# VH-VL binders against Small ribosomal subunit protein mS42, part 11

Target 1, 220 residues: Small ribosomal subunit protein mS42, of Schizosaccharomyces pombe (o74379)
Amino acid sequence: MSFQQRFARALDVGYKNFLSKDAVRNIFAYDNHLRGLVQKECKIHQTPYRVPSDLMVQSASDPARANLFNYSSQLVNHDFFFSGLISPERPSADADLGAINLKPGIDASFGSFGELKSQMVDVGNSVFGDGWLWLVYSPEKSLFSLLCTYNASNAFLWGTGFPKFRTNAIVPLLCVNLWQYAYLDDYGLNGKKMYITKWWDMINWTVVNNRFQATRIESL

## First folded at step 4 (VH-VL)

Design g49 (framework fv_cilgavimab)
Fold by ESMFold2-Fast, scan of step 4:
Structure g49 (fold): chain C 220 residues (1-220), chain A 123 residues (1-123), chain B 112 residues (1-112)
Amino acid sequence: as target 1 above (220 residues)
Amino acid sequence: EVQLVESGGGLVKPGGSLRLSCAASGFTFSNAWMSWVRQAPGKGLEWVGRIKSKTDGGTTDYAAPVKGRFTISRDDSKNTLYLQMNSLKTEDTAVYYCTTDTYRYSYGAFDIWGQGTLVTVSS
Amino acid sequence: DIVMTQSPDSLAVSLGERATINCKSSQSVLYSSNNKNYLAWYQQKPGQPPKLLMYWASTRESGVPDRFSGSGSGAEFTLTISSLQAEDVAIYYCQQYYSTPTFGGGTKVEIK
């Protein structure tokens, strides 16, 4: 199923109290533009077209394919961002269930969910320029933490692989898009703090928990 | 655009039965949790029961006063919610509202309501 | 079931003055894992269905004027109308959705 098809309702109606229909459509238009750029880069470098996550990993260490990395990474980041939101077509009650399993770790790392929210709002608001704010988990340290990446960079570059075989590995669990194209139309240049505050209420904690539980299966 | 329209209310004798319908439009009904809420004349609101979306198993929950007498069902092909009321009592006299439970941003609050349909149980 | 108690039963307030409605739950409706209070407020005018005003105790529904605000946590909650307007004459209900939904008895707000 295409990216647009998977998020068709959001494209049609937006995310109430968070992102207008026009803002979602602008992000999706950019996503589509990036897919065209990926196809062009694949042709230039004689690289077989693959799903964006595969292209991102394949191109990550090759400076000659920096454009292919940037475009594919941004597509992966878009998917991760939207997949972590409560869909306009899914019941919101399910989103809260995942918080139960996350609570001990969140409490140990941040003190509470309220304190995590406060830190994400403040840290995200302090990001200068364009980027992404991530909630990540270190299986080796049993710690949740916040990570900022800039431009099209991602937390997958630092966190993927089997944790038991990699020291300092982190696993991304959640992200918020801090590029101006994500919040400018609805919130303005000075509205990033409110944007992140509204985003918090849209988090699908069941998705976050499922991502977290997957890390535990891979750990010793 | 988003709308709920109840029908089927009327006068019924104690011990009788009645089926209410709620026609939904403007949203993906099959993904919505739906509830019935009633209000006796001049009294407050009372939750009757709910049915979860097909995706979430389609299970039902009922308030104690109606459990065993009322049945909630849905027909996703017709975008319609139903309330089958059996063994009606005079205490069941109320305006019955159809409402969405967890749709969109409500997070378990009832964000979309129909106009209601009056059920009167009397001899 | 969680029992919701509202006070006062009725309230007369002059135009432009503050109206305060209280709601008490028989047990906490704060879900500690997400730090959210599962409490909503509704407005009902004569002959109309209820309208959602507030959810998560203090989050205002889209289209609701900013003179309406919700506060409180755990088991004690307040709905405040900072400057009562003529169109605010209605019955107001609190509702918990922490467990099987239950409503308060309602508070009738009228103009003095």
Scores: ipSAE 0.000, ipTM 0.406, lowest interface PAE 19.7, mean pLDDT 84

Design g5 (from e8a with heavy chain R102S Y103F S104T Y105L G106P; framework fv_lacutamab)
Fold by ESMFold2-Fast, scan of step 4:
Structure g5 (fold): chain C 220 residues (1-220), chain A 121 residues (1-121), chain B 107 residues (1-107)
Amino acid sequence: as target 1 above (220 residues)
Amino acid sequence: QIQLVQSGSELKKPGASVKVSCKASGYTFTSYAMNWVRQAPGQGLEWIGWINTNTGNPTYAEDFKGRFVFSLDTSVSTAYLQISSLKAEDTAVYFCARDTYSFTLPAFDIWGQGTTVTVSS
Amino acid sequence: DIQMTQSPSFLSASVGDRVTITCRASQSIDSYLAWYQQKPGQPPKLLIYAASSLQSGVPDRFSGSGSGTDYTLTISSLQAEDVAVYYCQQSYSTPYTFGGGTKVEIK
């Protein structure tokens, strides 16, 4: 299913108490614009269109395709952000069940879910300019941590502004969009703290847990 | 001193609504989940549901969906249970109980004293 | 839903006796089990969590054991103040469910 088809209900009603339908529509309009830019870059570089995640990975090591990387990375980031939210049609109870398996690790890394929330609000609010805040897991360290990436950069290939491939890989579990187009209309220029606070209530912990469990299967 | 203090007993007619409060003190309210448990006269314990005090997200047992609603006022460390369209079968003692945050090995370590709700015409 | 079956529903014993209460889950609950004591007119009190861990302030005559589907609460030497109804509870999955209770009385 297309991006818009997967999140069609959010376009109609928004995310109650978090993002208005107009804010969602603006983000989706930008997403469509980026898809047009990806098609243009694919034509320039004589590359058949692929899903954005494949284009992002393939272009990551090629400075000549920096635009293709940026556009496809941002599309991947949009998908990861929205797929981590409770759908307007889904019960919150379903989302919270997944948190059972995360709590021991979250407690060990942050002290509590409450402390994680506090740190995400504070760290995210302190980010200057546009970017993304990620909850990531290090299988090597058995540790959850927070990571900031800027502009269209991502946690899948973190360090892509520096060494692009790290031997001690991290796994992204959750992100929040800290670009101004995400929060400006509903929260204002100085509203990142409230935006992140409201975003927290929309997290689909079942999705986060599924992402975490996939890491454990791969490490075994 | 850690404690949960509930509102006083209620006598209601069928079709009315009731709102029971549970005020926490002596700990960080948002660091522990709040559960609600019902006990009908002479009967055992029934779990109604829980609310995540950090996110505000409620989870209800199937038999209690619709008429039973959980809410929070974190500024005063208080959880609420509202029951609408009361029926005689809702007559019970209602308890709030905290746990270690319901995502680990949950244990209801602190309980409110209970609120008796009587529904009769 | 996970069904919790407690046995016996009632027992009468003498002061100093060893008392055993059993709780059986309809499926494995991986030690996500607690035991509570409830005296008349009072809220339940946590005795045991995680199947076998004694809650702070609870006398050491209380102990819990078991795994999988079968769990046991033991009172090694029954005292007069132990007269109460005892409940097991699973927290492995929602809805959380309680056993039917065991009423303990002194002969």
Scores: ipSAE 0.000, ipTM 0.409, lowest interface PAE 17.1, mean pLDDT 84

Design g50 (framework fv_ebrasodebart)
Fold by ESMFold2-Fast, scan of step 4:
Structure g50 (fold): chain C 220 residues (1-220), chain A 121 residues (1-121), chain B 108 residues (1-108)
Amino acid sequence: as target 1 above (220 residues)
Amino acid sequence: QIQLVQSGAEVKKPGASVKVSCKASGYTFTSYGISWVRQAPGQGLEWMGWISAYNGNTNYAQKLQGRVTMTTDTSTSTAYMELRSLRSDDTAVYYCARDTYEYSYGAFDIWGQGTLVTVSS
Amino acid sequence: QAVLTQPPSVSVSPGQTASITCSGDKLGDKYAYWYQQKPGQSPVLVMYQDSKRPSGIPERFSASNSGNTATLTISGTQAMDEADYYCQAWDSSTGYVVFGGGTKLTVL
């Protein structure tokens, strides 16, 4: 149930051809540090400790708990990132089989998976500073698109804080961590393109497909 | 009610392996983790590692990596801890405990009765 | 490398207040937990999230955690409270669980 319990194998062996053991340990060390900060913020604000997703939502609109939001949001983003990767020991994922329900929508929105890859590499490389790149889906528009968020911001709360949007206008399906602690050791300061290119080969398209199918069920 | 029931005492020779079971009842097994904690005679508590009953992912204490394996059987709501290459200083009572988010990360609210493992020649 | 330090023993007379400390670097920034263990028995959670009592734990048990020191306090200590007490916290450097060395409480 803990983050470390869910991804323990990656901590032991890394992700071959993508993230070294040291890179994974750096991300996990930061995750552990953030969990300590979350406990501290919960104590300061007399907030019962809960799972990060609950704390993130609870603190999102409260300026007095901006630190709790930032730390919790980053923990949620870590989980979403790792949950979208194939197991370290799994053979290369079959994207055609895994993405079976995604393919028509990806083709309609981007032209092809190859074009989506190209756009994610280019858009991700253009991010100035630290942040996250997301593949998102809009049920209302039946459109897949790319979204950049900065620092600890996320795609889960997109539109919920704005009165014009009554509910979430988009649903996140996939993300890549573009903070320096994720790619610096393996790829260097100017290595985002190579990092994102290698990340693409590690995407668990079955997970992304299942996330997409869930949007249809939840749309009533 | 909610309880964890462990297998009985074991006597092993140095170099052997031991596998302790921990059967859960009274709660949704896959919603919690199981931690293993041991206690040598007259000594304090030593955390060994945990396993997720949700997906079987594990994380072991550094000292025991390479010698310990934790598994679960969801169909029987049972957790297992296997310790290999036993030494005399592995003689201890081994506990399983429920790891819960309600009490925060790493809190143990329900404990098994303990399993004495004696390693002697 | 978080280490939780407890005194090895504490002695009190029946009816007196027992105080058991647990010290660690920046421990007050983390949640502390307390377990009671009687001879031949499994540990029992007596305090969680610094100062909260689980259902079934007597109101005479209380705890605090600030700075570098967490404290378990037992008011009106009874013979039945004689046990080993362990503090526990999470080690942010490893993500692992850390126990204190334990304190033997003797009620004389």
Scores: ipSAE 0.006, ipTM 0.521, lowest interface PAE 11.5, mean pLDDT 84

Design g6 (from e8a with heavy chain R102E Y103F Y105L; framework fv_lacutamab)
Fold by ESMFold2-Fast, scan of step 4:
Structure g6 (fold): chain C 220 residues (1-220), chain A 121 residues (1-121), chain B 107 residues (1-107)
Amino acid sequence: as target 1 above (220 residues)
Amino acid sequence: QIQLVQSGSELKKPGASVKVSCKASGYTFTSYAMNWVRQAPGQGLEWIGWINTNTGNPTYAEDFKGRFVFSLDTSVSTAYLQISSLKAEDTAVYFCARDTYEFSLGAFDIWGQGTTVTVSS
Amino acid sequence: DIQMTQSPSFLSASVGDRVTITCRASQSIDSYLAWYQQKPGQPPKLLIYAASSLQSGVPDRFSGSGSGTDYTLTISSLQAEDVAVYYCQQSYSTPYTFGGGTKVEIK
């Protein structure tokens, strides 16, 4: 399904107590604009790839394709962000059960889910300018950690323009969009801390847990 | 008419439990966060926490974790505050209050009338 | 936790007087501040949100100002019906915290 089809309900009603319908529509309008830019870049570079994740990977190490990388990476980041949220009008009653396989690792790395929340709020609020905050997992170290990436950069690519990713293979599990267009309408210019606090309540921990379990299968 | 109507006053002995209700009407219950605030006799206002009425996820201030539990019955647009193992220091008026906007700016535009809980033996 | 210090704790003024109440946050709260009025035996009533926005139905003699850590509630011409306790409240971060209150009386 297209990005808009997968998240059609969010376009209709927003995410209550988190993102208004207008905020969601503005983010989706920007997403659609980026898709037009990606199509233009694909024609320029004569690439056979059409899926944003493929385009992102294939353009990551080529300075001549920097625009294609930026646009496709941002589309991948949008998808990852929205797919990590509970659907509008669905209860989060299973959040504590969905996170069950993550709990030992989160407790070991951060002390508790409450401490993870506090650290994500504080770290995210400290980001100057536009970017993304990620919860990542290192299979080699059996360690969960927080990473900040700036502008359109992401946590998916190992060893691509970010030296710390070359040191360790990492897998992203969760992210929050810290670009001004994500929070300005609902929270104001200085509302990043409250935005992240409200975002926490919308996390689909079953999805995060499934991403973690998939990483364990891949590491075998 | 937008309003929040709370349950009546309670007189309890130490160690008992109490459950206060807050029934919303005149608006879409799940579009606004519900907050709980207490006021001890002759004292100011203390924020206990809030609950996301769409997801059911509660957030508690540190001093109120453990004995205080928020819950919802969305089918009747009602929020609940339960206090277990009551202590004399829990004697207060307990208010429910709605956030101003559906994405929550933390200003409370509609308040319940308050429920007086007295803990005495 | 963000501490909200409110002053004065008590003031007595005449009908028609200009009254000011101040609220200081222990850190910048970026205008995530509300003001409430509470009359005896009643729940609080929202007067001002976002530091300076007047709530619908509130008389225009009430106004809010300030930024960063320092905020003020002003009643331009005190009326007999304004006898109450006034509270400020920050919503910049959880836990949300209230000021200690200001009791306003008419002489």
Scores: ipSAE 0.000, ipTM 0.446, lowest interface PAE 16.3, mean pLDDT 85

Design g7 (from e8a with heavy chain R102S S104E Y105L G106P; framework fv_lacutamab)
Fold by ESMFold2-Fast, scan of step 4:
Structure g7 (fold): chain C 220 residues (1-220), chain A 121 residues (1-121), chain B 107 residues (1-107)
Amino acid sequence: as target 1 above (220 residues)
Amino acid sequence: QIQLVQSGSELKKPGASVKVSCKASGYTFTSYAMNWVRQAPGQGLEWIGWINTNTGNPTYAEDFKGRFVFSLDTSVSTAYLQISSLKAEDTAVYFCARDTYSYELPAFDIWGQGTTVTVSS
Amino acid sequence: DIQMTQSPSFLSASVGDRVTITCRASQSIDSYLAWYQQKPGQPPKLLIYAASSLQSGVPDRFSGSGSGTDYTLTISSLQAEDVAVYYCQQSYSTPYTFGGGTKVEIK
């Protein structure tokens, strides 16, 4: 099922109190543009891969494929961002189911959910230029932490998105898009702090918890 | 014993405000969402909204946005419903009810006894 | 908003009778439906959740069934203490909505 098909309702109605319908449509238009660029790069490099995550991994260490990496990485980041939001179709049923299971770990790492929110707002607001803010988990340290990546870079390079027989350093659980195209329409150039604050209310903690629980299964 | 205990009945004049409390006991307060439900005299049940007791994030039905405000005091396991600029139409019994965070099995399994709010001149 | 239509509004039956109350949603709610019992001067009490799951402590004469848009609450053998108003409620999407209620009385 295409990216647009999976998030069709968000395109139709937006995310109430967070992103207008027009803002969502603009982000999706950019996503579609990137898919066209990926298709062009795939023909140039004659790659058999078609899924953005596979393209990203295959191109990560090849300087000749830097464009393919950047475009496919950004598509992966878009999917991860939207997949972490409460569905506009069922907002109350999705709200904070995972928070119960995440609370002990969040408390141990940040002190409280309130402190995590404050840190995400402050850290995200301090990002200069375009990038992404991630909540990540280290299975080895049993700690949650925050990570900023620049431009199209992502947290998957250090985790499960890089398929090697290695110890994964971190696992991404949640991200927020800090590119201007994500918040400019609804919040303006000086509205990044409000954008992140409103985004917090849209986090689907059940999805975050499911991603977290997957790391625990790997530990068995 | 798991229970929700609400504050006593209130008689208010139009334009005043009222703050109803709902004190939880016998369970971990922050592990369950708190819902508010209204029942006008002789009428059925109407959902006002809910508040996430862990994050403090409220969600309101459209008809109740503006004058109705949810808040929490987690130190005493209490949720509050405040109604400002009271109107005669606000006369009702107000219930708090806990809801599991369960995506698959949401239901209001424990209810407060109700707080009667009467708005008259 | 999802509209919940409950029928009948009033039901009178004898002790021992099988009683059925129906609830119809304006769209599919995927079994995100609960049934509540409310006696005069009391708060509602949860009877059934997820359309067919009996709440702990509720007598087994109460059962729920249905899927999609159509749901039913059944009392297999009506008792005197079952006199109450019964409400269905969807929790598929906000705003959560209740049916209009069914008042059950003994003949």
Scores: ipSAE 0.000, ipTM 0.409, lowest interface PAE 20.2, mean pLDDT 84

Design p12 (from e8 with heavy chain S31I; framework fv_lacutamab)
Fold by ESMFold2-Fast, scan of step 4:
Structure p12 (fold): chain C 220 residues (1-220), chain A 121 residues (1-121), chain B 107 residues (1-107)
Amino acid sequence: as target 1 above (220 residues)
Amino acid sequence: QIQLVQSGSELKKPGASVKVSCKASGYTFTIYAMNWVRQAPGQGLEWIGWINTNTGNPTYAEDFKGRFVFSLDTSVSTAYLQISSLKAEDTAVYFCARDTYRYSYGAFDIWGQGTTVTVSS
Amino acid sequence: DIQMTQSPSFLSASVGDRVTITCRASQSISSYLAWYQQKPGQPPKLLIYAASSLQSGVPDRFSGSGSGTDYTLTISSLQAEDVAVYYCQQSYSTPYTFGGGTKVEIK
């Protein structure tokens, strides 16, 4: 299923109280543009077209393929962001059920979900320029923490999310898109704090928990 | 329907022990955290603590550590509150309450009817 | 512990009146606030969660607002069946704490 097909309802109606239909359409148009750029870079470097996550991993350590890395990494980030949101097809019914399994770890790492929210709002609002804010987990430390990455950079390279780059250091569980194209239309230049606050209410904690549980199986 | 049904009222002597039960029905017991709340006669609400129904791990408010113990029997979807070495000041209505599906916000959407525990000589 | 100060402690109003109950936290609780209604001999009933989200089945005359440390519960048109004690509760951090309650009655 294509990215467009998997999130067709969001493209049609937006995310109520979070992202307008026009904002979603703009993000998806950019996503589609990036896919075209990936195809062009693949032809230039004689690289077979593969899923963006594979292309990102393969290009990560090659400065000559920096464009291929940037474009494919941004596509991976888009997918991770949208798949972590409550779906317009299935609004909120089971979205928070996974939070019970996360609560002990969140409490130990941040004090509470409330304190995590406050930290994500403040840290995200402090990001200068374009980037991404991640909630990550360290199996070695049994610790949840926050990570900022800039431009098209991602948390996967230093986590266990990609087999080739597994370090057992961190695993990404959740991210929010802090590029201007994500929030400018709905929230304005000074609205990043409100954007992150509204995003918090859209988090699918069951998805976050499924990602967390996968780290436990993988580490065993 | 979704219900939490608690055991009946108890009249105890100081120094005795009491075990209050809270039986859940109409939902999957292990998905929702269970909270315990106390209300002394004519007074407001006091949070005692919560228990993770999947792992069995309890968290207690500082004032309730020691004599208050949470436990579970997941086979019958029941949570328990045990109070040992009862004191007159333990006289209260004890409620069990589940968190909403919004655990991240910690609101209690379903409550038991309450169990009155009276401690008197 | 986070202290929740609720005011007024007692409120008497007429049917149809707009009533407002306030709740102040000793520190910012980032909208981790719920409102409950308790009638004599009954357990509390959830009205509002996340400061402003109306619980399913609760009449739309109830609304919540606020942010940071200051929150309000509003009943836009008081009805006879609204006679109860109302409590705010923070869930920002453990221990969860309740306000002292506001007794609402009709006169």
Scores: ipSAE 0.293, ipTM 0.728, lowest interface PAE 4.2, mean pLDDT 87

